Miniprotein binders against q5jf28. Designs and how they scored, part 36

Target 1, 318 residues: q5jf28
Amino acid sequence: MERERLIKTVEAILRGAGYRVARLDLKGSCFDLVASRLFLLLFIKATVNIDTITEEQAEDLKRLAKFFKASPLIVGLRSKSGELEEGVVYERFGIYALRPETLYDALLNNELPAVFAERGGLYVRINGELLRELREKHGYSVNELAQLLGVSRKSLLNYERGEQAVSLDVAIQLEEIFDEALAEPIDILRAKVEADLNVKPETPLEREVFERLKKLGLGLVKVKKAPFNAISTEDDIRLLTGIDERKTRSTIKRAEMVAEVGRIVNSGGVFILEKTKAEVVSEVPLIPKESLEEVKDADELIELIDKLKKEIKEKLFS
Below, E stands for the ipSAE of ESMFold2; O stands for the ipSAE of OpenDDE; V2 stands for 0.75 times the mean of E and O plus 0.25 times the DockQ between their complexes.

## First folded at step 14 (miniprotein)

Design v2 (at its last look DockQ between E and O 0.75; V2 from the best seeds 0.80)
Fold by ESMFold2, look of step 14:
Structure v2 (fold): chain B 318 residues (1-318), chain A 120 residues (1-120)
Amino acid sequence: as target 1 above (318 residues)
Amino acid sequence: DPELREARDLLSQAITLMHEAVRLLQEALRTGDSSLLEEAADLMTEALHIVQRAIELAQSTGSDDRAIRRLKFAIMLMRLAILIAREAMETGDPELVDLALDLLEWAYEWIQEALEILSK
């Protein structure tokens, strides 16, 4: 399948650039990859046609990025309008979208993109103060340079004040005229996003579990399109928190993914089930919701989680 | 056009080397023999240079931009496959061998599509 191949390509780019990577295999998730290196953290949705990402997925991707102080990215090959161009940054729902070659160049060649797509074509933001200095150094009036570029005087003034991006054609002409780098790169690795972190529980069970977690002093950040239902947080504690009625194949698969994601984002994991015996899947405890009544606060919940993990280690090695 | 015919012949040669690299990666996965990963990486590197030469020839003829873009994408996949094969050698991780194989197989498909375009 072309999407699976794209996800693997993005994983390879990230690994080649020295990132620690977790790859998800979950249909409908808001991200397919999470990766970290030093102080950089990326949440990536890989989709062949970037217009297939839904608003719910995009909002959750932005919620995770905001909470974890990460950069969200969409990586794809096409849009509804045709093939994506290499070196061009697109935008969907406030999230940068780009081709794998563009990501490759940014991470493996240290060449951040500078061209972005907008209504009407391709554009570049330029260092306006440097433009003015170069114009004056070369003896051009504003009118003379505007005429040479085929733009209005008003546009040229806006470029110099940093108030307007230039078309790609104009950016190329400027760099040819002045033989200087004027383009300002787009920092796709440290994008800042805004997101509404107040999302209501989806089910009565979620609401009940959230209320119990709040009694323990944990804050909740709800997500809809991830292998977990929320992030439970208090001071140094971060738990990727799943909620299900009972253990199923899907629950086990999600717990395995939570373990992998948790290693990248330095967070623990837990699943709270309505019906289960306490157990551990890939270092992620699955506990009945009644266990939340047996602990007094977030610290004791972590102790319960650690106890369960230790008990399974003892069984394995005794 | 003799340059376009040469480009197609080069792509056929690259495909042959890539088939052998695929077989070596598959054998490395079955046997755990890391020396096969090194041999596969060498073949992939040779094939990569041949594809680059084919691109230069095709560009000089004004060939279909869609074929050239496919070949460039395949080159990226081949570079990644080489990098992943090296990581597999260092770590002994069979999932990385599998990843390198998947990357190379997709690169092969892109090259075949480009060759098909150039042959029309």
Scores: ipSAE 0.843, ipTM 0.936, lowest interface PAE 0.5, mean pLDDT 91
Fold by OpenDDE base, look of step 14:
Structure v2 (fold): chain B 318 residues (1-318), chain A 120 residues (1-120)
Amino acid sequence: as target 1 above (318 residues)
Amino acid sequence: DPELREARDLLSQAITLMHEAVRLLQEALRTGDSSLLEEAADLMTEALHIVQRAIELAQSTGSDDRAIRRLKFAIMLMRLAILIAREAMETGDPELVDLALDLLEWAYEWIQEALEILSK
């Protein structure tokens, strides 16, 4: 399967599950899809080989997920070790990675995966309290059950305490012995990730713009591998912020992508350029950096953005 | 093996239905006639059931797991194509019709590959 087919398959899964979806055609982006439904927001990197994601992309993906209170996912088909298994959760840089089929089951069948891959083996987390209750109910001592499973007494006690994951083979044996599901599902749709939000600007222009936006009261989260350069925030205000020296074809395409992403994540978009006339592309204002000197605070900046959007709508319908 | 022969025959029937569904989706894209999407969804649903039965037969014969995996993936794509085609009927979005067509064509490719494996 090609990357394009994979992305379209993942898009179809999300749409079929009733998500609003934006697809990005940006090479090297940390995400290819963003999707929302009710209280769930997903940022998805689609890659045939999950080991092709870079650490920089993974860190930006986690940064976006943390900021928007979303879950990051990698959807792929294979790794360096071989093909990915259906129903198995993998991990790269603290991000869950899975096959399209596993995502389909989670979103359309409400079947969350319970099996995860670690260090070349398959494991399951089990309800340790339930395991203890079942062991006691069936009259097994810790030693008897450990011997039956082929594990140490210490390992069984660690399972009952929830301190250790169980090998898939042992989990299957436990479910067969007790005729009860013990496996805890992995909530891939509500993954919590840690990320550093304090990334520095990379260019002199980004530094200048960031300093000015900070003077307006805005907090800034730098993102490297996205159609925008930062997220600007104050209270309930969120702006996907692009920064370019001049208007290029790349600027236009990025502004279009920012508009689409903005609709999904309920955020505005703006591009700040070193040299431009004020214009709007796909409902995203392109403003000269000098316009930031004319506003006093973040509210006045939002008013300026909204005014520019309105003036262009009036020109298109006049 | 009579069961393996039956599985191959079923897959050939599914391919025929899928080809007609592809034609209908292409015509819907050209004409904007949403009624063709409903007919295509019905044909895809029938083809889906046929492929499911072919999987059951292939599994019972101990057939090559590579074929079974391809057929299962094709089923997923067909289910998605049906859902997307139905959404396209409601929205009138031609991009959804194009997406349904892509999914169905890919499912067809997977079924053909599976049939080739089961024919060796």
Scores: ipSAE 0.798, ipTM 0.925, lowest interface PAE 0.6, mean pLDDT 92
ESMFold2 (binder alone), look of step 14: mean pLDDT 86; pTM 0.849

Design v3 (at its last look DockQ between E and O 0.86; V2 from the best seeds 0.83)
Fold by ESMFold2, look of step 14:
Structure v3 (fold): chain B 318 residues (1-318), chain A 120 residues (1-120)
Amino acid sequence: as target 1 above (318 residues)
Amino acid sequence: DPELREARDLLSQAITLMHEAVRLLQEALRTGDSSLLEEAADLMTEALHIVQRAIELAQSTGSDDRAIRRLKFAIMLMRLAILIAREAMETGDPELVDLALDLLEWAYERIQEALEILSK
């Protein structure tokens, strides 16, 4: 399918740029890829049509990005308006959206995009201070340059003050006139997003588990559209936390995904089940909820997790 | 237009090389013979350079922008396929062979679409 091809293309771009990558196969997830390199972390939703991302998915993507200090991205080919243009940054729900070629250029050619789309067309933010200096150096009054560009005097003053982006056409004319780079790049790799991290548990079991985890001193960031239900955190501790009634094939698959994501975001994983025998799937413990009553704080929970991983590893290799 | 005819001939030549590279990747995946990955990467590199020359010729003729966009997208996919195939050789990971194959197949389809556009 074209979406599967898009996800694989994005994975290849990330690998080619030296990122460690985890690719998820989870229907309805808020992200399809997570990737890291040195100080950069990206959560990426790949959608052929960028308008198909739901508000719920977008909010969860932003929650993960905000928590992990990562840049969220939507990578796609089309919108409701037609094909996306190369080198143009779109925005959905406060998340940058762009073509795979634009991502390729940013990561493999070190060429960040500078053009963004708004309702009225394509725009560029420019270095207004430099514009003013170049205008004065070339002997133009504000009115003279405005006339040359076909814009109002007020608009030109706003450009120089950094209060207004220029149309793409005006940006091209400015660079032709002054033979200088004026465009400000868009840092898609370190985007800062706003997200409401205070999301309520979805089920009575989640509510019960969250309350027990809070009693251990852990903070919770709930997500709805991921292989885990929340991130549990205190100081240096980070646990991708899944919650299920019992162990199913879906639970095992999600635990495997949690292990992969955890390697990329340097976080542990745990699944807390209402009914289960303690075990480990791909380094991720599955424990009964009663185990939370057997520990007194987050450090003891980590010790329990580590002990279970050691015991089960010994059985497998003995 | 002789330059456009040359561009189309170059794309046909690249398609032939890419078809053989696809065959080699498929065989590498089935047999686990990683030496075939090196041969496939060499063919992909040759095809990539041929497509680049075809783009230059097509652009000089004022050719349809839709065809040029498809060819540039295909070049991106081919560069990625080469990189992934080489990673597969270094790591021995068959999933990377499958990834390289998928990238190359998409590139192949894009080039065929561009050739059709240019042949109108």
Scores: ipSAE 0.859, ipTM 0.943, lowest interface PAE 0.4, mean pLDDT 91
Fold by OpenDDE base, look of step 14:
Structure v3 (fold): chain B 318 residues (1-318), chain A 120 residues (1-120)
Amino acid sequence: as target 1 above (318 residues)
Amino acid sequence: DPELREARDLLSQAITLMHEAVRLLQEALRTGDSSLLEEAADLMTEALHIVQRAIELAQSTGSDDRAIRRLKFAIMLMRLAILIAREAMETGDPELVDLALDLLEWAYERIQEALEILSK
């Protein structure tokens, strides 16, 4: 109940901000929403407690974000330590985590958060050059200002160099002393993350399919916690690739999700099955793995996918 | 505290308006009448202003921060419900009406919880 309400709230925030949104109903997925507006792409994990995200989910979320040049976000209400604060950025596995209110302010009010939580304290990054200029303009020595703030000379010099974040209390004092905003906003919408894109296939079937797709010239990014098993890529071609042994109700649902995600991330979808007849589900072709032996390269695979999509549209309107 | 009493009275008024807005959204889902969405959005807007005033009064009295946080969260949900309801009026998408309803119901619950805290 609470998780579903949270997802709906995040969806509403994104929609209200003019994003195109796809919501996933996939338990254990590394993301629950994907959203796009202009040049911004977001992959969002919504969880009531941000400490429930697994490392595997976080790594897949970062992998997707890195691949699509998107920002990953965790949206939640609580942590192990208690409720999350509004306007504060938290972090789990190198991913920004925040409350719905903080996301609302960022997207609808154009107010980026400046406060972040680390090691049980609240901190701010400040413009160190501006701090120095203001200090000098007001006639304070490094020692005088450091004493006024209750910090060491070394700490103040590190602030002015941008080498150290400032405690929230000291940041407030600085802004009060100089009557100027010093806090640097955290661009949660353009977060850069590192991820390993070279993950191995987990099943014999995935291994077989990956080796065949590589022979067709496709690069592959394995994803574990998504409605697809990999992203297949060649130049401008991106295919959200599902891999299953046979068509199941789960295959159909995942294909529907892949269609929705594909529309947001401007990518096609395909499912490769060990045993199936060629069919299309929600504009996503399901093809037998043997069909990969009939194509010579990635372009011919795309042509096959497009042909299958067209043939079904013609049958539905005939 | 007269200000705390006023805040509770305002929250009770907001709850009444929100209940009527919920009814209108439910009826809009049933009938497809988009005019009910406009009326619901107006009621939600009035309720929103009332809750904002209740927050101001609760803050001035040094009331429990847990209540204030719930009310602020409810305000966010109400703003979203209004935005989504207006989008539903333009698109005619019943899924958006359902979304607005879910947000408004959650806001209603959060306001009730806050009122219970402020009544102790």
Scores: ipSAE 0.773, ipTM 0.915, lowest interface PAE 0.6, mean pLDDT 92
ESMFold2 (binder alone), look of step 14: mean pLDDT 87; pTM 0.863

Design v4 (at its last look DockQ between E and O 0.89; V2 from the best seeds 0.86)
Fold by OpenDDE base, look of step 14:
Structure v4 (fold): chain B 318 residues (1-318), chain A 120 residues (1-120)
Amino acid sequence: as target 1 above (318 residues)
Amino acid sequence: DPELREARDLLSQAITLMHEAVRLLQEALRTGDSSLLEEAADLMTEALHIVQRAIELAQSTGSDDRAIRKLRFAIMLMRLAILIAREAMETGDPELVDLALDLLEWAYEMIQEALEILSK
């Protein structure tokens, strides 16, 4: 109940901010929502407790974010340590985690959070150059200001160099002393993450399909915790690629989700099955793996996908 | 504390308005009457202002921060419910009406829980 309400809340925040949103009903997925507006793309994991995210989910979420040049986010209410605070950025596995209210303020009020949590404390990054200028303008020596703040000379010099984050309490004191905003906002909408894109296939069928797609000129990014098994790519071509042994109810549901995600991330979808007849589900072709032997390159594969989509539209309207 | 009493009275009023807004959204889902969405949005807006005032009073009395956090969360949910209800009026999408209803019901629960905390 609470998780579903959280997902709906995050969806509403994104919609209210004018994003196009796709919501996934996939248990164990590395993301529950994908959202796009102008040049911003977000992959969001919604979880009541942010400490329930697995490392595998986080790595896949970062992989998707890196590949699509998107920002990954975790939206939650609490951690192992208690309730999350509003306006505070947390981190799990190199992914920003925040409350719905913090996301609301960022998207609807254009108020980015500046406070982050680390090692059980609250910190802020400050404009170190501005701090130095203000210190000098007010006639404080490094020693005088450090003493006034209750920090070491070395700490203050590290603040002015931007080499060290400031405790929230010290940041508040600085802003009170100088009557000027020093806190640097955290751009949660443009988070840069690192991820390994070179993940190996997990099944014999995935291995076979990957080897064939590589022979067609496609690059492959394996994803474990998504409605698709990989992203197939060549230049501007991106295919959310599902791989299954046979058509199941799970295959159909995943194809529907791939269609929705594909519309948000401007990517096609395809499912490659060990055994199937060629069909289309929610504008996503299901093709037998043998069809990959009939095409010479990635362009011919795209042509095959587009042909299958057209043939079904014609049958539905005939 | 007279201010805390006033805050509780305001929250009780907001709960009444929100209950009526829930009814209107449910009826809009059943009938497809978009005019009920406008009336619901107006009631939610009035309730929102009442809850904001209740927060101010609760803060001035040094009331339990847990109650205040619940009320702030409820305000966010109410703002979202209003936005989504207005979008539903424009699009006629019943899924948006359902979404607005879910948000409003959660806000209602949060306000009730906050009122219970402030009544102890």
Scores: ipSAE 0.834, ipTM 0.937, lowest interface PAE 0.5, mean pLDDT 93
Fold by ESMFold2, look of step 14:
Structure v4 (fold): chain B 318 residues (1-318), chain A 120 residues (1-120)
Amino acid sequence: as target 1 above (318 residues)
Amino acid sequence: DPELREARDLLSQAITLMHEAVRLLQEALRTGDSSLLEEAADLMTEALHIVQRAIELAQSTGSDDRAIRKLRFAIMLMRLAILIAREAMETGDPELVDLALDLLEWAYEMIQEALEILSK
């Protein structure tokens, strides 16, 4: 119940900051929320204990973030080591992790965090060039300032060169000495991540469908932990693509989630099933895999999708 | 300690206002009456200011840091509940009323837990 409350709190933070938000209800998904505002896009995994995110979930979260040029985030309350601290950025699998209060401050108060956790404690990156200028302006030699801070001369030179982050205690001392903001914020809203986008199909059906989609000219980015199996793309075409053996209650729920996510990431959706009659769930077509033989390229696939959507609209008015 | 006693009294007052705000949100869900959302937001705003004052008093006494953290978390939840209630009023979306209610209920629990800590 605490996780559900955390997800709702994150949704509220995003809405309060003017984001359009889609919230998922899918066990094991790599994200719980996706949100957009202007040129910003966030994929968020909300988990009470940030150490429960799996490597597979984290890699898919990074794949989505890389593909959509979004910032991935983990929002949580605790780690295996205890409570997360407000205003501190943690990292799991190369993804920033933070408390909801830290997200609140970033989005609603325009106060990006600057403190991060590393092995050995809490640290801050500082503007090293400005540090050197302030030191010289105040008449300190490198040795004099290092002595005041209780650090080595070598460490101070590394700080000024931007080659080493300072401990939180040193950052506080510097602010007191110079009465100047030296801390460089962490841009959690535009984090850059690296991910391997070449993931193999998980089933023979998935392999068959991916091969046919590739023949239509679509590129594919496979994901394992999302309401869809892949993103199918060509130029202006983006389809959140699901694959199932047959239509089940789970298939319907996933299609509904795909529709919601698609609105946020400005993408269409489609489910390719081994056995089904063509239909539409929440603007997402469910089509049999044989329908892919009726089209010659990606443009014709979009035409088929649009045709199915139009047919369901006509039924609603009759 | 008179300052700590005052802080506890303020938290009790905030709890009373929050109870009424919860009732109003629940009624707004049942009736669809958006004026109840406005009244709830006003009560939450008043309760929020009372909790802020209680934090200041509790801090001046060197009170348990756990209680203060819970109260600050509650403040965030209350600010969010107010924002969401106003969005619900603007859009007419009953799911936003549910969201505001859930946020306020968690805030209420955090305040109760903090009050319990401060009463030891």
Scores: ipSAE 0.867, ipTM 0.948, lowest interface PAE 0.4, mean pLDDT 91
ESMFold2 (binder alone), look of step 14: mean pLDDT 87; pTM 0.857

Design v5 (at its last look DockQ between E and O 0.84; V2 from the best seeds 0.84)
Fold by ESMFold2, look of step 14:
Structure v5 (fold): chain B 318 residues (1-318), chain A 120 residues (1-120)
Amino acid sequence: as target 1 above (318 residues)
Amino acid sequence: DPELREARDLLSQAIELMHEAVRLLQEAKETGDPELLEEALDLMTEALHIVQRAIELAQSTGSDDRAIRRLKFAIMLMRLAILIAREAKETGDPELVDLALDLLEWAYEMIQEALEILSK
């Protein structure tokens, strides 16, 4: 119940900051929330203990973030070593992790964090060029300032060249000495990540569907831990693509989630089933795999999807 | 310690106001009456200010950090609940009333836990 409360708290933070939000209810998903405002896009995994995120979840989260040019985030309360500190940024699998209060401050108070956790303690990156200018303006040699701070001359040179973060204690001393903000904030809202986008299909049906979609000219980015199986893409086309043997309660729930996610990431959705009659769930078409043989390219697939959505609306509202 | 006793009394008052706010939110969801949402918002805002005063008093006494952390977390949850309840009033969306209720319930529990810590 604590994780459910955490997810709802993150949703509230995002809504309070003016984001459009889609919240997922899917166990094991690589994200629990996706949110957008203006040109910002966030994929968020909420987990009480940030050390429980799996490598598969983290890699899929990074894949989605890379593909959609979004910032991935982990929001949690604790780590293996204890409570997370407010205002401190942690990292897991190359993804920033932080407390909900830190997210609250970033979004609702416009106060980005600057302190990060690393082996040995808490650190801050500083504006090295400004440090050098302030040191020279105040008449300190490198040795003199290093002695004042209790650091080596080599460390101080590294700080000035932007090659090394300072301990939190040193950052506090520097800002006291120079009466200037030297800390560089961590832009958790525009984090860039790298990910391997080449993941193999998980089932024979997925492989078959992927091959049919490729014949239509669509590229595919497979994900394992999301309400959809892949993103199908060509030029301006993006489809959150689900694949199932047949329509089940799970299929319907996933289609509903795909519809909500699609609105946030400005993408269409489709489910391709081994056997079904064509229908629409929450603006997401469910079509039999044979429908992929009825179109010649990606544009015709989109036309089929749009036609089906229009026909279902006509039946419902006529 | 008189200031610590005053902080505990304030937290007890906040708990009572929050309990009434929860009741009003639940009734507003059932009836669809936006005036009940407005009344709940007023009570939540009053409770928020009372918890803020309690934190200041408890902090001045060097009180247990575990209690202070819980109260600060509760403050965030209460501020969020107020924001969400206002959106619920403006949009008429009962799902937002549910979200506000969930936030307020967690805040309520955090305050109760803090009060227990401060009462030992």
Scores: ipSAE 0.862, ipTM 0.949, lowest interface PAE 0.4, mean pLDDT 91
Fold by OpenDDE base, look of step 14:
Structure v5 (fold): chain B 318 residues (1-318), chain A 120 residues (1-120)
Amino acid sequence: as target 1 above (318 residues)
Amino acid sequence: DPELREARDLLSQAIELMHEAVRLLQEAKETGDPELLEEALDLMTEALHIVQRAIELAQSTGSDDRAIRRLKFAIMLMRLAILIAREAKETGDPELVDLALDLLEWAYEMIQEALEILSK
């Protein structure tokens, strides 16, 4: 119940901010929401306790974010240490984690958080050049200001160089002394993440399909914790690619989710099955793996996908 | 404390308004009547203002931070419910009415929990 309410709250925040949103009903997925507005794309994992995200989910979430030039986010209420604070950025596996209120302020009020949690303390990054200018303008030596703040001379010099984050308490004292905002906002909407895109296929069928798609000129990014098994790419073409042995109720549901995600990330969808007749589910073609032997290149595969979509649309209106 | 008593009375009033707004949203979902959505929006907006005033009073008295956090969360949910209900009125999408209801119900629970804390 609480998780579903959290997902709905995050959906409402994104919608209220004018994002196009797709919500996934997939247990164990690395993301629960994908949202797009103008040049911003977000992949969001919603979890009540942010410490429940697995490393595998986090790596897939970063992989998707890196590939689509999107930002990954974790939205939650609590951690193993207690309730999360509003206006504070947490981190799990190199992904920003925050409360719904912090996301609300960022998206609806245009107020980015400046406080981050590290090692059980609260910190901010400050404009070190501005700190130096203000110190000099007020006539403080490095030693005088460091003594006033209760910090070392070395720490103050590291703050002025931007080499060290400042404790929240010291940041508050600095802003009180100078009557000026020094804290740098954290751009949670444009987070850059590193990820390995070279993940190997897990099953014999995935290996066979990946080898055939590579022969067609397609690049492949394996994803483990999504409604699709890979992203297939050639130049500007991106296909959310599902791979199954047989058509199941799970295949249908994943195809529906791939259609929704595809609309947000401006990408087509296809499912490649070991055994099926060619059909379309929610505008996503299900094709037998043998159909990959009939096409010569990626363009012919796209033409086949588009033909199948058109033929079914014509049958529904006839 | 008279201010804490006033805050509790305001929260009780907000709960009543929210209960009526939920009723109207449920009826609007079934009938598709946009006038019921408008009336619900008015009640939700009034309830939001009341809860905002209750927070100010609770903060001035040095009340339990756990209650204040719940009320702030409730305010966010109420603002979202208003935004979504307005979109539902414009689009006629019953799924948006359901989303607004779910948000408003959670806000109601948060206000109830806050009121219980402030009553101890």
Scores: ipSAE 0.823, ipTM 0.932, lowest interface PAE 0.6, mean pLDDT 92
ESMFold2 (binder alone), look of step 14: mean pLDDT 88; pTM 0.881

